VHH binders against q9w197. Designs and how they scored, part 27

Target 1, 300 residues: q9w197
Amino acid sequence: RLRLQDIPALTQDHCRMRDPAEVERIINEFVIGGPERMQIVSDFDYTITKQRTEDGGAVPSSFGIFNACQSLPENFKAETDKLYHKYRPIEIDPHMPIAEKVQYMIEWWTKSGELTSGFPFDQSEIDQIASKYTHALRDRTHEFFADLQRLGIPTLVFSAGLGNSVVSVLRQANVLHPNVKVVSNFLQFRDGLLDGFQQPMIHTFNKNETVLNETSEYYDLVHTRDHIIVMGDSIGDADMASGVPASSHIMKIGFLFDHVEANMKKYMDTFDIVLVDDQTMDVPRTLLSLIEKQHKLNLE
Key: E = the ipSAE of ESMFold2; O = the ipSAE of ESMFold2 at other seeds; V2 = 0.75 times the mean of E and O plus 0.25 times the DockQ between their complexes.

## First folded at step 12 (VHH; framework vhh_8ghr_2)

Design q5 (at its last look DockQ between E and O 0.84; V2 from the best seeds 0.75)
Fold by ESMFold2, look of step 12:
Structure q5 (fold): chain B 300 residues (1-300), chain A 123 residues (1-123)
Amino acid sequence: as target 1 above (300 residues)
Amino acid sequence: EVQLVESGGGLVQPGGSLRLSCAASGFTFSSNYYIGWVRRAPGKGEELVAYIYPSGGHTYYADSVKGRFTISADISKNTAYLQMNSLRVEDTAVYYCARGSPVHYRSWGFDYWGQGTLVTVSS
């Protein structure tokens, strides 16, 4: 039986836990269950990509990569900025009921789709921009995805951003292995022209079982895998695996970088492990190494 | 109907070479598809040998074959290849060509498989 104090990565000052005994219990369930019961669900923007680079350079979001493409209409950035300023305050409003917010998110994505229509566009432009950011992934991301592939662990990258960018970055970073799937918003094309986004729309409030239930084959593919690591950088990411049975063991890892003092309580209430200004994959990798070590011993 | 047809298997001596081909039909290569070679040796499970994203040319190789095998794709012929050099007895297996997608998937890993081609390495 593993004890938390014997796992150095988890005793670091920046590694915070509301309930260390619960974390320890879940880790031991993962280790006993082995890689065959594991699945990963992770956000992309500022979860697989860094929140902060060593040199202070900007890391664009997946939509930011698209918005940097030169073939976009001259007014595209200004129009998307208008939408952002209108809807972002609604998205983050702490008092508005979620049902009401959902209607505004539908408006936002509908209007964004209208802006993203009626002109030629080539995926290769996204690929060109994305190539600049393959080194802006969290330290040891390559090793983390290699470990997941070697262990045969299904990995879902679940993003409300732009999937065309997500896929491009991951592919060019050589981490988009067969065990990795991407669920996100994708550009729609009609007769060689952009035609908004493919349905269904994914936004902050349906980035959970609501969207994944439309793909009932997804849950069938992973239904035997009731040991789940969830990774995200925002409170909303904690719900990405909420459609699994109540008997499931879920480890929620939150990457906290912005407004740490103000957000600490909310993150501690939401995530099992809160990593403050951690720009690495070291904690999730440590969990995999513990699982792999016991798996190898069981095969002897 | 999506179809993958392997060819190029056979008997070869250790140190020899073979070139496997995987002719695809029912779809065309794109950035959202990868083509892989998976092998199954007697008494062993499946091993992902290599894969390629044909449109971008990004590749992967298992440690057991690095430096000896090369995967490639010819988009104009809708065909992927596995060049196998410095073959060893341990490379003896049935080699399957397979297709998957990180976005358009029906199965985990690969969602369409060829019939397999036998490679035997013996003196």
Scores: ipSAE 0.742, ipTM 0.898, lowest interface PAE 1.0, mean pLDDT 90
Fold by ESMFold2 at other seeds, look of step 12:
Structure q5 (fold): chain B 300 residues (1-300), chain A 123 residues (1-123)
Amino acid sequence: as target 1 above (300 residues)
Amino acid sequence: EVQLVESGGGLVQPGGSLRLSCAASGFTFSSNYYIGWVRRAPGKGEELVAYIYPSGGHTYYADSVKGRFTISADISKNTAYLQMNSLRVEDTAVYYCARGSPVHYRSWGFDYWGQGTLVTVSS
């Protein structure tokens, strides 16, 4: 039986847990179950990409990469910024009922689609901009994805951002291996012109089994994988794996960077492990290492 | 209808070379797909040997073949290749060409497979 005090990466000051005994229990379930029962569900923006670079440089979101493309209409960025400033506060409001927020998210998506329509656009522009951010992934992301591939662990990158950017960054970083799949919003084209986004809309509040049952065969493909690591940088990411059986073991890792003191209680109540200003994949990699070590011993 | 047809397998001495081909139809390499070579040796499971994203040229190699094998693609012929140099007896296996996509998938990993081509490395 593994004990948390014997796992140095999990005893660091920035690694916080509301219930260390529960984390320990889940880790031991993962180790006993082996890599064959594992799956990963991760957000992309500021979860696989860094929240902060060492030199203070900006890391654009997946939509930010698109918005930096040169062929966009002159006022496109200003108009999308107006939408962001109107709807983002609603998206993150702690008091508004979810059902009401969903109506505003649909409104936001609809208006964004209208702005993203009626002009030519070449995917290669996204690829050009995305190439600048392959170095802005969390430290040891390359090794993390290599470990996942070696262990045969299905990995879902589940994003309410722009999938065209997500795929481009991951592919150019050489981490988009066959065990990795991306579910996200993608640009729609009609007659060589942009025509908004492909349906259905993915937003913060349906980024769960609702979308996965409609837009992918995800659960059919991983139905034997009931040991799950969920990774995210916002409270809304914690429910990405809610469609799994109640008997499943889920480890939720949250990356906390903004307004740490003000957000600490909310993150601690939501995630099993909260990593404060951690710009690495070291904790998830440690979990894989523990699973792999026991797996190798069982095969000897 | 997606099809992958392998060729180029055979018997070769240790240290020799072979070039495997994978002719694809029913989809184009200029889309967002990857093509891989997966091998199965007797008594062993499947091992991903290499894959390529043909349109971008991004490649991967298993540690066991790095420096000896080269994967490539000819988009105009819709064909992928695996150049195998400095072959060893442990490279003996049936080699399968396979296709997958990170966004359009019906099977985890690879969703379409060829019939396989036998490579035997023996003196």
Scores: ipSAE 0.697, ipTM 0.880, lowest interface PAE 1.0, mean pLDDT 89
ESMFold2 (binder alone), look of step 12: mean pLDDT 82; pTM 0.833

Design q6 (at its last look DockQ between E and O 0.72; V2 from the best seeds 0.70)
Fold by ESMFold2, look of step 12:
Structure q6 (fold): chain B 300 residues (1-300), chain A 123 residues (1-123)
Amino acid sequence: as target 1 above (300 residues)
Amino acid sequence: EVQLVESGGGLVQPGGSLRLSCAASGFTFSSNYYIGWVRRAPGKGEELVAYIYPSGGNTYYADSVKGRFTISADISKNTAYLQMNSLRVEDTAVYYCARGSPVHYRPWGFDYWGQGTLVTVSS
């Protein structure tokens, strides 16, 4: 049996755990099951992309990539900025109940869809902007996705952002392998004009069974993979795998960067592993390495 | 109806070359789709050899074939190709062309497969 103290990546000061014994137990279950029982569910914005760069440069969100497109009307940019400044503080508020936040997230998405209607837009602009940020993914993301593909581990990128940007960044970074699927909000077009977003609506707090039940074929295909790593940077990400059987083992990894002291208690209560200001994939990669190597040793 | 038709297989000596073709119908190449080549050798499981996103040109190669195989696509002909150089006996397999998309809800990769073309590398 692996002991947590013998896994250096998990004993670092920035790696926090509410219940280290539970983390240890889940890791050992993952090792027993091996790669064939694993699946990954991950957010994109500030989970696969960095929350900060070393030089302090901005990493745009998936909507930020869209909003940087040059062909957008002047009034579009001003109006989306107003929406962002109204709703983003609500989204990240450490004290507001989630049920109340959900009402505001629905409002935000609805208004954003209304603004994103009735004008022409060339989708290739998203690729042009996204190309600038393929290097702003967490360190060793390329290696992480290569390992997932090599191990045959299904990987769901589940995002409340803009899927057009998510797909573009991941594809251009050469990590969007056949084992990776993207569920997100996508632009809708009618007669060459934007027509809001495709259904269903995804916001940070319904990224769970509610949305994924519309993809019941997905769960039927992966129902034998009851060992799940969930990765996110917000409280709402913790529920992304809630539709799996109760017998499942889930490791929830939270990337905490914004308002660390104010959010620490809630993150610790929500995620099994909280990584403070970690801009890498090193902890998820360590878990994969343990699962592969220790499982193989057990079979030898 | 989506169809993928492979051609170009056959018998070749070690060190030789072959070019496989995959003619697609029932859909057109786009950034939403990738086209892959998967091989199955006798008594072995399947191996993803290579894939391409035709519109963007993004490619992938398995370590076992890097530097020897080249995947490409001709959007105007709706056809993908696998150029196989410096062939080895262990490359002997049935080679399948397959299609997938990152936005369809099948996380395991490919939703449509060709019938396969046999490549035999033997002296």
Scores: ipSAE 0.651, ipTM 0.869, lowest interface PAE 1.4, mean pLDDT 88
Fold by ESMFold2 at other seeds, look of step 12:
Structure q6 (fold): chain B 300 residues (1-300), chain A 123 residues (1-123)
Amino acid sequence: as target 1 above (300 residues)
Amino acid sequence: EVQLVESGGGLVQPGGSLRLSCAASGFTFSSNYYIGWVRRAPGKGEELVAYIYPSGGNTYYADSVKGRFTISADISKNTAYLQMNSLRVEDTAVYYCARGSPVHYRPWGFDYWGQGTLVTVSS
């Protein structure tokens, strides 16, 4: 039986927990269940990528990588910025009902698709830009994904961003192994020209069972894996594994970087583990190590 | 219909070499597809030996074969290869070529498999 005080990564000052006893209980369930019951669901932007780099440089979002491509129409960035400034405040509004926000997210997605239509685009340009940011993944991300592959743990990268960028960064970082699946918004092409985004639309408020049910192959493959680690950097990420059986054990890890004092209570109420300004994979890796260590001992 | 056809298997002495080929049809190589080689030794489970993303050239090798095997792809021939050098008796297995994709509407892992080609390493 593991105790939190014996797990150094979880006793660090920046590692916060509303209910340490519950975290301890879930860790022990994971350890008892072994790797065959595990699955990972993780956001990409500012969850697998860093929220800050050591030199203070910007880490672009997955859409930011696309928007940096030089072959885009001259006014593309300006038009995209207009949409962002209109809809982003609505997306993050703490008082607007979700049902109303969803209508605006549909509008935003539709207009973004119209802007992203009717011109040729060389997808290799995304690869060129993305190659510059493979080093901006959280420290020890390579090791984390290698461990997941070795343990056979299905890993879903679930992003409301641009999947073309997500795939490019992960592939070039040599972490996009066969146990990894990317669910995101992907560019669509028709007759050699961009034609918006592929269905279904993924936005902040449907990153959950709604989209995952439409990807039933993934859900069916991992339906017996009821020990789940969820990783995200925003409150909405906590629901990415909704729709799994109520008997599931879920560890929700939140990466908090922006406006720490203002956001701390909300993050602590939402995530089981809140990591303040942690730009590494060390905590999730520690959980895998504990699971693997006990599993190996049981086999020997 | 997607098809993968292996060739190049056979009997070889320890220390020898073989080159396996995987001729693909029914799809175009892209950054969203990877081609892997999976082997099944007598009485053992399956082992992922190597994979490649043909468009980008990113590769992976199992520790058991690093430094001895090389995976490659020729987009113009729509064919992936596994160059197997310094073969050992424990490399004896049926080798399967397989395709997969990380995109959400595709099956997990590998969604299409070849028929397998037997590699026997013995004196």
Scores: ipSAE 0.726, ipTM 0.896, lowest interface PAE 1.2, mean pLDDT 89
ESMFold2 (binder alone), look of step 12: mean pLDDT 82; pTM 0.833

## First folded at step 13 (VHH; framework vhh_8ghr_2)

Design t1 (at its last look DockQ between E and O 0.88; V2 from the best seeds 0.72)
Fold by ESMFold2, look of step 13:
Structure t1 (fold): chain B 300 residues (1-300), chain A 123 residues (1-123)
Amino acid sequence: as target 1 above (300 residues)
Amino acid sequence: EVQLVESGGGLVQPGGSLRLSCAASGFTFSHNYYIGWVRRAPGKGEELVAYIYPSSGNTYYADSVKGRFTISADISKNTAYLQMNSLRVEDTAVYYCARGSPVHYRSWGFDYWGQGTLVTVSS
């Protein structure tokens, strides 16, 4: 019964929709279903963290936090940079078949794991570096996670980055409540030494139900929650919840910041809501507030 | 293997204090675990009272207990505590210690629970 024109956050110029009627329909399904049918699946890097700060400064990725640790071997940064320069062009190549790219991603992962092996590492150093970036989360992220906790909404942070950094930032920001779980790449330790990364690898081309089914029994934990909000900053994030039943209602929110005009068409084709240069949680928070308002009215 | 054993419950007058303990075994406190206290009053559902990440000290308190309850952890004793002050009749419940992890989990929220300890506030 809600109409988009009556929801101010969704009528802003930077809030774009390929099919406003479909967005309106999904919002009303969410509102009718209430918080007990909701779940959130969100990327971390540049989705929960800002894509830009107020002054245009850089926000490090979750791997960037790790790479800034002082205890890493002298040549570690240089060697990881060599791998990046070799494999990143392959990852983004528009002409190479995906099946071939996957083989190179496995190669990259394997070599990165070899570099990240055989030396001691104090995980508290990640916490020290991460503490500098708890201010770089999207505006109103604290409120967003507080709302999710209060409403009992399971929240999955699904990241192809470094989970050790993701957990550290979220915990230190006081948003890592019991309803929040992290699926990501984590450091592995053996006999007190780094031993690469825990398996299986999460990369751009398997960040979906295939790896999620392999890494956890995630869907059994949330099987009754068929109203999903997906949040991401790249077109690859749109498939993070594709393993849910076809009858599910999914709202896909995309944060577009880089090369807006060049990317607009692809983002509009992929996401239900495209937010241009929006460094806040205001749209997802608005959806939660609509759901909560109706839920409270139903209890009265 | 993982065990949580609560103690310190009992009968107390309104306005009084109690300290609950949760002795943990089968795992070591680390950056990836949180310990919570959840209470169930007779005929009522469960309420998350407080939690702590022991390694970092980050805490949470329900609005109903803010300013009256304090959660803490002693890493050397592998034990968490709930100091309950200014107790009210409404605080009467069975209090459960529970463990969870954002990364090592069998369920959302908490994956291991203690047997519970009864707190009665009356007279």
Scores: ipSAE 0.672, ipTM 0.875, lowest interface PAE 1.3, mean pLDDT 89
Fold by ESMFold2 at other seeds, look of step 13:
Structure t1 (fold): chain B 300 residues (1-300), chain A 123 residues (1-123)
Amino acid sequence: as target 1 above (300 residues)
Amino acid sequence: EVQLVESGGGLVQPGGSLRLSCAASGFTFSHNYYIGWVRRAPGKGEELVAYIYPSSGNTYYADSVKGRFTISADISKNTAYLQMNSLRVEDTAVYYCARGSPVHYRSWGFDYWGQGTLVTVSS
């Protein structure tokens, strides 16, 4: 059995755990099961992309890439800013009932779709802007995805952002291998014009089995894979794999960067591993290495 | 009716070259599709040799073939190619052309496969 004290990447001060014994137990279950039982579910924005660059430069969200396209109507940015300022406080309100929030999120999505309708748009513009940010992925993301492909581990990139941007960045970074699937919001076109977004809409409160059950092929694809690593940068990301059987072993990794002191307790209560200002894939890569190598040694 | 038809296999001596073709029909190469070559050697499992996203030109190669094989695509002909140079005996396999998509679920990896073309490298 592995012990946490023998895993240097997990003993660093920025690597926090509410229950180290539970983390250790899950790692050992992953080792017993090996790569054949593994799957990855990860957010994209500020989870695969960095929360900060080495020199403090900005990293746009997947919608931010789209909103920077020059062919958009001249008032588009201002109108999307108005929607953001109206609905974002509702989204993050700690006291409003979820059922009420959901109605506002539907309203926000509907109005955003109306703004994103009725004009021509070329995907290549997203590609041009996205090309500038292929270097803003977490350090060693290329190696992480190469290992996932080599090990045959199904990897779901599950994003409430704009999938057109997500796919573009990942493809241009040469990490969008055949074992990777993207579930996100995608632009819809009708008669050569934008026509809002494809159904179903993905937002904070349905970024879980609710959306994935409507695409039931996801669960069929991972039927035998009950050892899951979940990666996210927001509390809402922790439930991305909730549709798997209760007997599943899930390791939840949270990347904490904003308002660290204020958010630490909530992150620690939500994620099994909380990484503070870690802009790398080193911890998930260490887990993959242990799973592969220790599983193989145990079979010998 | 998605179909993938491979051609170009055959017998070559070590050090020789072959070019495989994969003619696609029933769909058009787009930003959301990749085309791959997968090989199965006698008595062995499947190995992903290479893939390409035809619209962007992004490619991948297995370590076993890097520097010797080149994948390419011609969007106007809806055809992908695998140029195989400096062939070795261990490259002997049935080579399958396959299609996949990162956004359209049907199966992990590739959802449509060709019938395969045999490549034999021997004296």
Scores: ipSAE 0.647, ipTM 0.866, lowest interface PAE 1.5, mean pLDDT 89
ESMFold2 (binder alone), look of step 13: mean pLDDT 83; pTM 0.840

Design t2 (at its last look DockQ between E and O 0.87; V2 from the best seeds 0.77)
Fold by ESMFold2, look of step 13:
Structure t2 (fold): chain B 300 residues (1-300), chain A 123 residues (1-123)
Amino acid sequence: as target 1 above (300 residues)
Amino acid sequence: EVQLVESGGGLVQPGGSLRLSCAASGFTFSYNYYIGWVRRAPGKGEELVAYIYPSSGNTYYADSVKGRFTISADISKNTAYLQMNSLRVEDTAVYYCARGSPVHYRSWGFDSWGQGTLVTVSS
């Protein structure tokens, strides 16, 4: 039986837990169950990519990578900025009913699709921009994905951003192994021209079992894997695995960077582990190493 | 219909070389597909030997073959290759070519498989 006090990565000041005993219990369930019961569900933007770099360079979002492509129409960025300023306040409004917000999110994505239509675009341009940011993944991301592959753990990168960018960054970083799948918003092409985004669109309010149920292949692939690590940088990420059976053991890891004092209570109420200004994969890697150590002992 | 056909297997002495080919049909080596070689030795499970993303050239090699094997792809011929040098007795296995995608998936890992080609390394 493992104790939290004997796991140094989990005892550091920046590693916060509302219920350490529950975290300890889940870790022991993961260790007993082994890698064959594990799955990972992770956001991409500011979860696999850093929220800040040591050199002060900007880390663009997956849509930010696309918006930096030079071949986009001259007015494209200005028009997308107008949509952002109109709909973002609605998305984050604490008082508007969710059902009403969903209608605005559909409107936002419809308009974004119309803007992203009717012109040629070479996807390799996304690769050119993305190549500049393979260094901006959390420290030890390469090792983390290598561990997941070695252990045979299915890994879902679940993103409401732009999947073309997500795939490009992960592939160029040499971490997009066969056990990694990406569910996100992808560009659609028709007759050689951009034609908006592939359906269904993923937004804050359906980034959960709603979208994954529409892609039923995912649950068939992981239905025996009831030990789940969820990783995200925003409150909305905590529900990415909500469609699993109630008997499942879920560890939710939240990366908190912006407005720490204002957000601490909400993050602590939502995530099992809150990592404050942690730009590494060290905590999730530690969980894998504990699982792997016991697994190797069982094989002896 | 997606098909992958391996060729180039055979009997070779330790220290020798072989070149495996994987001819693909029913799909094009496009932006988001990877092609891999998986081997199964007698009495052993499957081992991913190498994979390549043909469009970008990104590759992976298992530690057991790194420095000895080279994977490559020719998009115009829709064919992937595995150059196997400095072969050892423990490389004896049936080698399967396989395809997968991080985006267009029906199975975890690989979704289409060839029938395999036997490589035997013995004196």
Scores: ipSAE 0.758, ipTM 0.909, lowest interface PAE 1.0, mean pLDDT 89
Fold by ESMFold2 at other seeds, look of step 13:
Order: C-alpha cells, then sequence, then structure tokens
Structure t2 (fold): chain B 300 residues (1-300), chain A 123 residues (1-123)
C-alpha cells in the first residue's frame, strides 16, 4: 500500500489536494489494476502545451496557430477576434443558464464556420506555423507519451480547439503514437475549398460523453479501462470522462496558472490534484511510474 | 475497398537483408494516416516494429530493430517499405503492414491490416 508521504512529487507546495486521503485511495486502486486498466483523457491547449514559458514567450492556442496562417483572408483574424469578444464573456458567465449559453455557443461556432468558408487553404501551412511550437509542450511530454505508448495506455486528446493544429503539433513533436487519438474541431473541405468545421461542434458544454458517444466510439474502444486520469487547465475539462460507469476510478488533474487566488477554491472543488504554475508532466508521469512498478511488485 | 498487400518476405541467413513492401489501395497516403509494420512470431504476441506518417516523414522504431531497420514511404506509388538489415534469428516472424489514424476512431491503433508476409532468418 502506497502512502502519499512516500511520493515526493505529490508533497510539493504547488501540488494541492482537496482530499489527500481520496487521492491516496485512487492511486492505490490504479496500482492494483495496473496499466491494462488505465486510460488518459487530456485537453490540449495549455494542458499539453505550456501555460507559460520560462522566458515569458507566447504559446498560441490551436486556433491561434491557424489564425497565424498567411493565406487566410485579410480580415480573418480581426473578424474572429470580434466573435471572441462577443461570445467569450457569455461562455464564462457564472450566472447565465447553461441551456442559454449553449445557444450562444452554437451561434459562435456557426459564425466562425462562415468566416472559415469559401476559400482555398493548404493544410501544410498549419504545419509550418505549428513547427515553431513543438518545443512549447510541457517539460517531459515526450517521455510521458513514450511511456503511455510502451505501456499500451489509450490516450485521448480531447479539445474544443482546432484539431488540425493539435494533430500537427503532436505529430511534429513525435508524440502522436498509435495509442493516441485526437477528438476536436476539424476543418471541413468541399471541392477544394474550406467549408467551415466538421460536425459535431465541440464546445465547453458538450466536451464530454455527448460528443464521445456519438462521434468517436471512444467508450466502445476502452470499455475495459475503468481507471482514468483526466488532465485539464479549465473547470470544463473535469467532465471529459463523465460517460464512464459510476464504478470507475477517476483522477482529475488541473493545471492552474491564471488568477490563482481567485480560482483556487473552484479548482480545488473540481480537481483531485491542482498544480499551481506547474509547466511539466512530472505528476502524471509519477503516477504512471507507480502504477507500472508497484503493480509488478504486487504480482510477485 | 481498403487493401494493404505485403511482399518481399522470404528465407534469409543471419546478417542478411530483406526489403518488405506494402502496396496500399482504396485510400491515399494523406495528412492523418500512419503506416506501421507489426510482427508476430510463433507463440508470441504482436510487436510494433516501426511506423511512419508518410505526409510528414515522422518515424518510430522499436528498440529491438533501431539502427537495423528503416521505414519509408513513396507517396506517388502509395507504398510503404521496411528495409531490414543485419537480420537475426529472433527477427523471424510474420510481418504485417497496417494503417491507422489519430482522427479516425473505428479502432485504437490500426484499422486496416494486410495478410502478412513471412520472414525466416535461419542458417
Amino acid sequence: as target 1 above (300 residues)
Amino acid sequence: EVQLVESGGGLVQPGGSLRLSCAASGFTFSYNYYIGWVRRAPGKGEELVAYIYPSSGNTYYADSVKGRFTISADISKNTAYLQMNSLRVEDTAVYYCARGSPVHYRSWGFDSWGQGTLVTVSS
């Protein structure tokens, strides 16, 4: 039986837990089950990519990579910024009912699709921009994904951003192994022209089993894997694995960087582990190492 | 209809070389597909030997073959290759060509397989 006090990565000041005993219990369940019962569900933007670099350099979002492409219409960035300023406050409004927010998210997606239609676009341009940011992934991401591949752990990158950028960054970083799937919003092409985004739309309020049951067949592929690590940088990410059976064991890791004091209580209430200004994969990697090593020892 | 047809297997002595080919039809090597070689020795499980994303050239090799095997793709011929050098007895297996995609979700890993080609390394 593992104790948290014997796991140095989990005893650091920036590693916060609402219920350390529950974290300890889940870790031990993961160890009992071993790698064959594990799956990973992770956001991409500011979860696999860094929230900040050591020198303060900018890390674009997956849509930011697309918006930097030179072949886009002259006003594309300005028009998408107008939509962002209109809809982002609605998305994060703490008082508006979710059902009403969903209507605005559909409106936002529809208008964004209209802007992203009717002109040719070479996807290799996304690769050119993305190549600049393959080194802006959290420290030890390469090692984390290599371990996941070696251990045969299905890994879902679940993003409400732009999947074309997500795939490009991950592939060029040499971490997009066969055990990794990307579920996200992808560009649609018709007759050689952009035609908005492929359905269904993924937004903050349906980034869960609603999309996964209908689009990815995700749960059919992982039905024996009821030990889940969820990683995200926003409150909405905590629900990414909500479609699993109630008997499942889920460890939710939240990366908190912006407005730490104002957000701390909400993150602590939502995630099992809150990592403050942690720009690494060290905690999830530590969990994998424990699962592999201690499970093997228990079999002896 | 998606098809992957392997060729180039055979009997070879230790230290020898073989080149496997995987001719693809029913789909085109594109932005989001990877092509892999998976081998299965008698009485053993499957081992992912190598994969390539043909559009970008990104590759992977298992430690057991690194430095001896080279995967490549010719997009114009819709064909992937596995150049196997310095072959050892333990490389004896049926080698399968397989296709997958990180954005197509009908199966985890690979969604289409060839029928395999036998490689025997023996004195």
Scores: ipSAE 0.708, ipTM 0.887, lowest interface PAE 1.2, mean pLDDT 89
ESMFold2 (binder alone), look of step 13: mean pLDDT 82; pTM 0.830

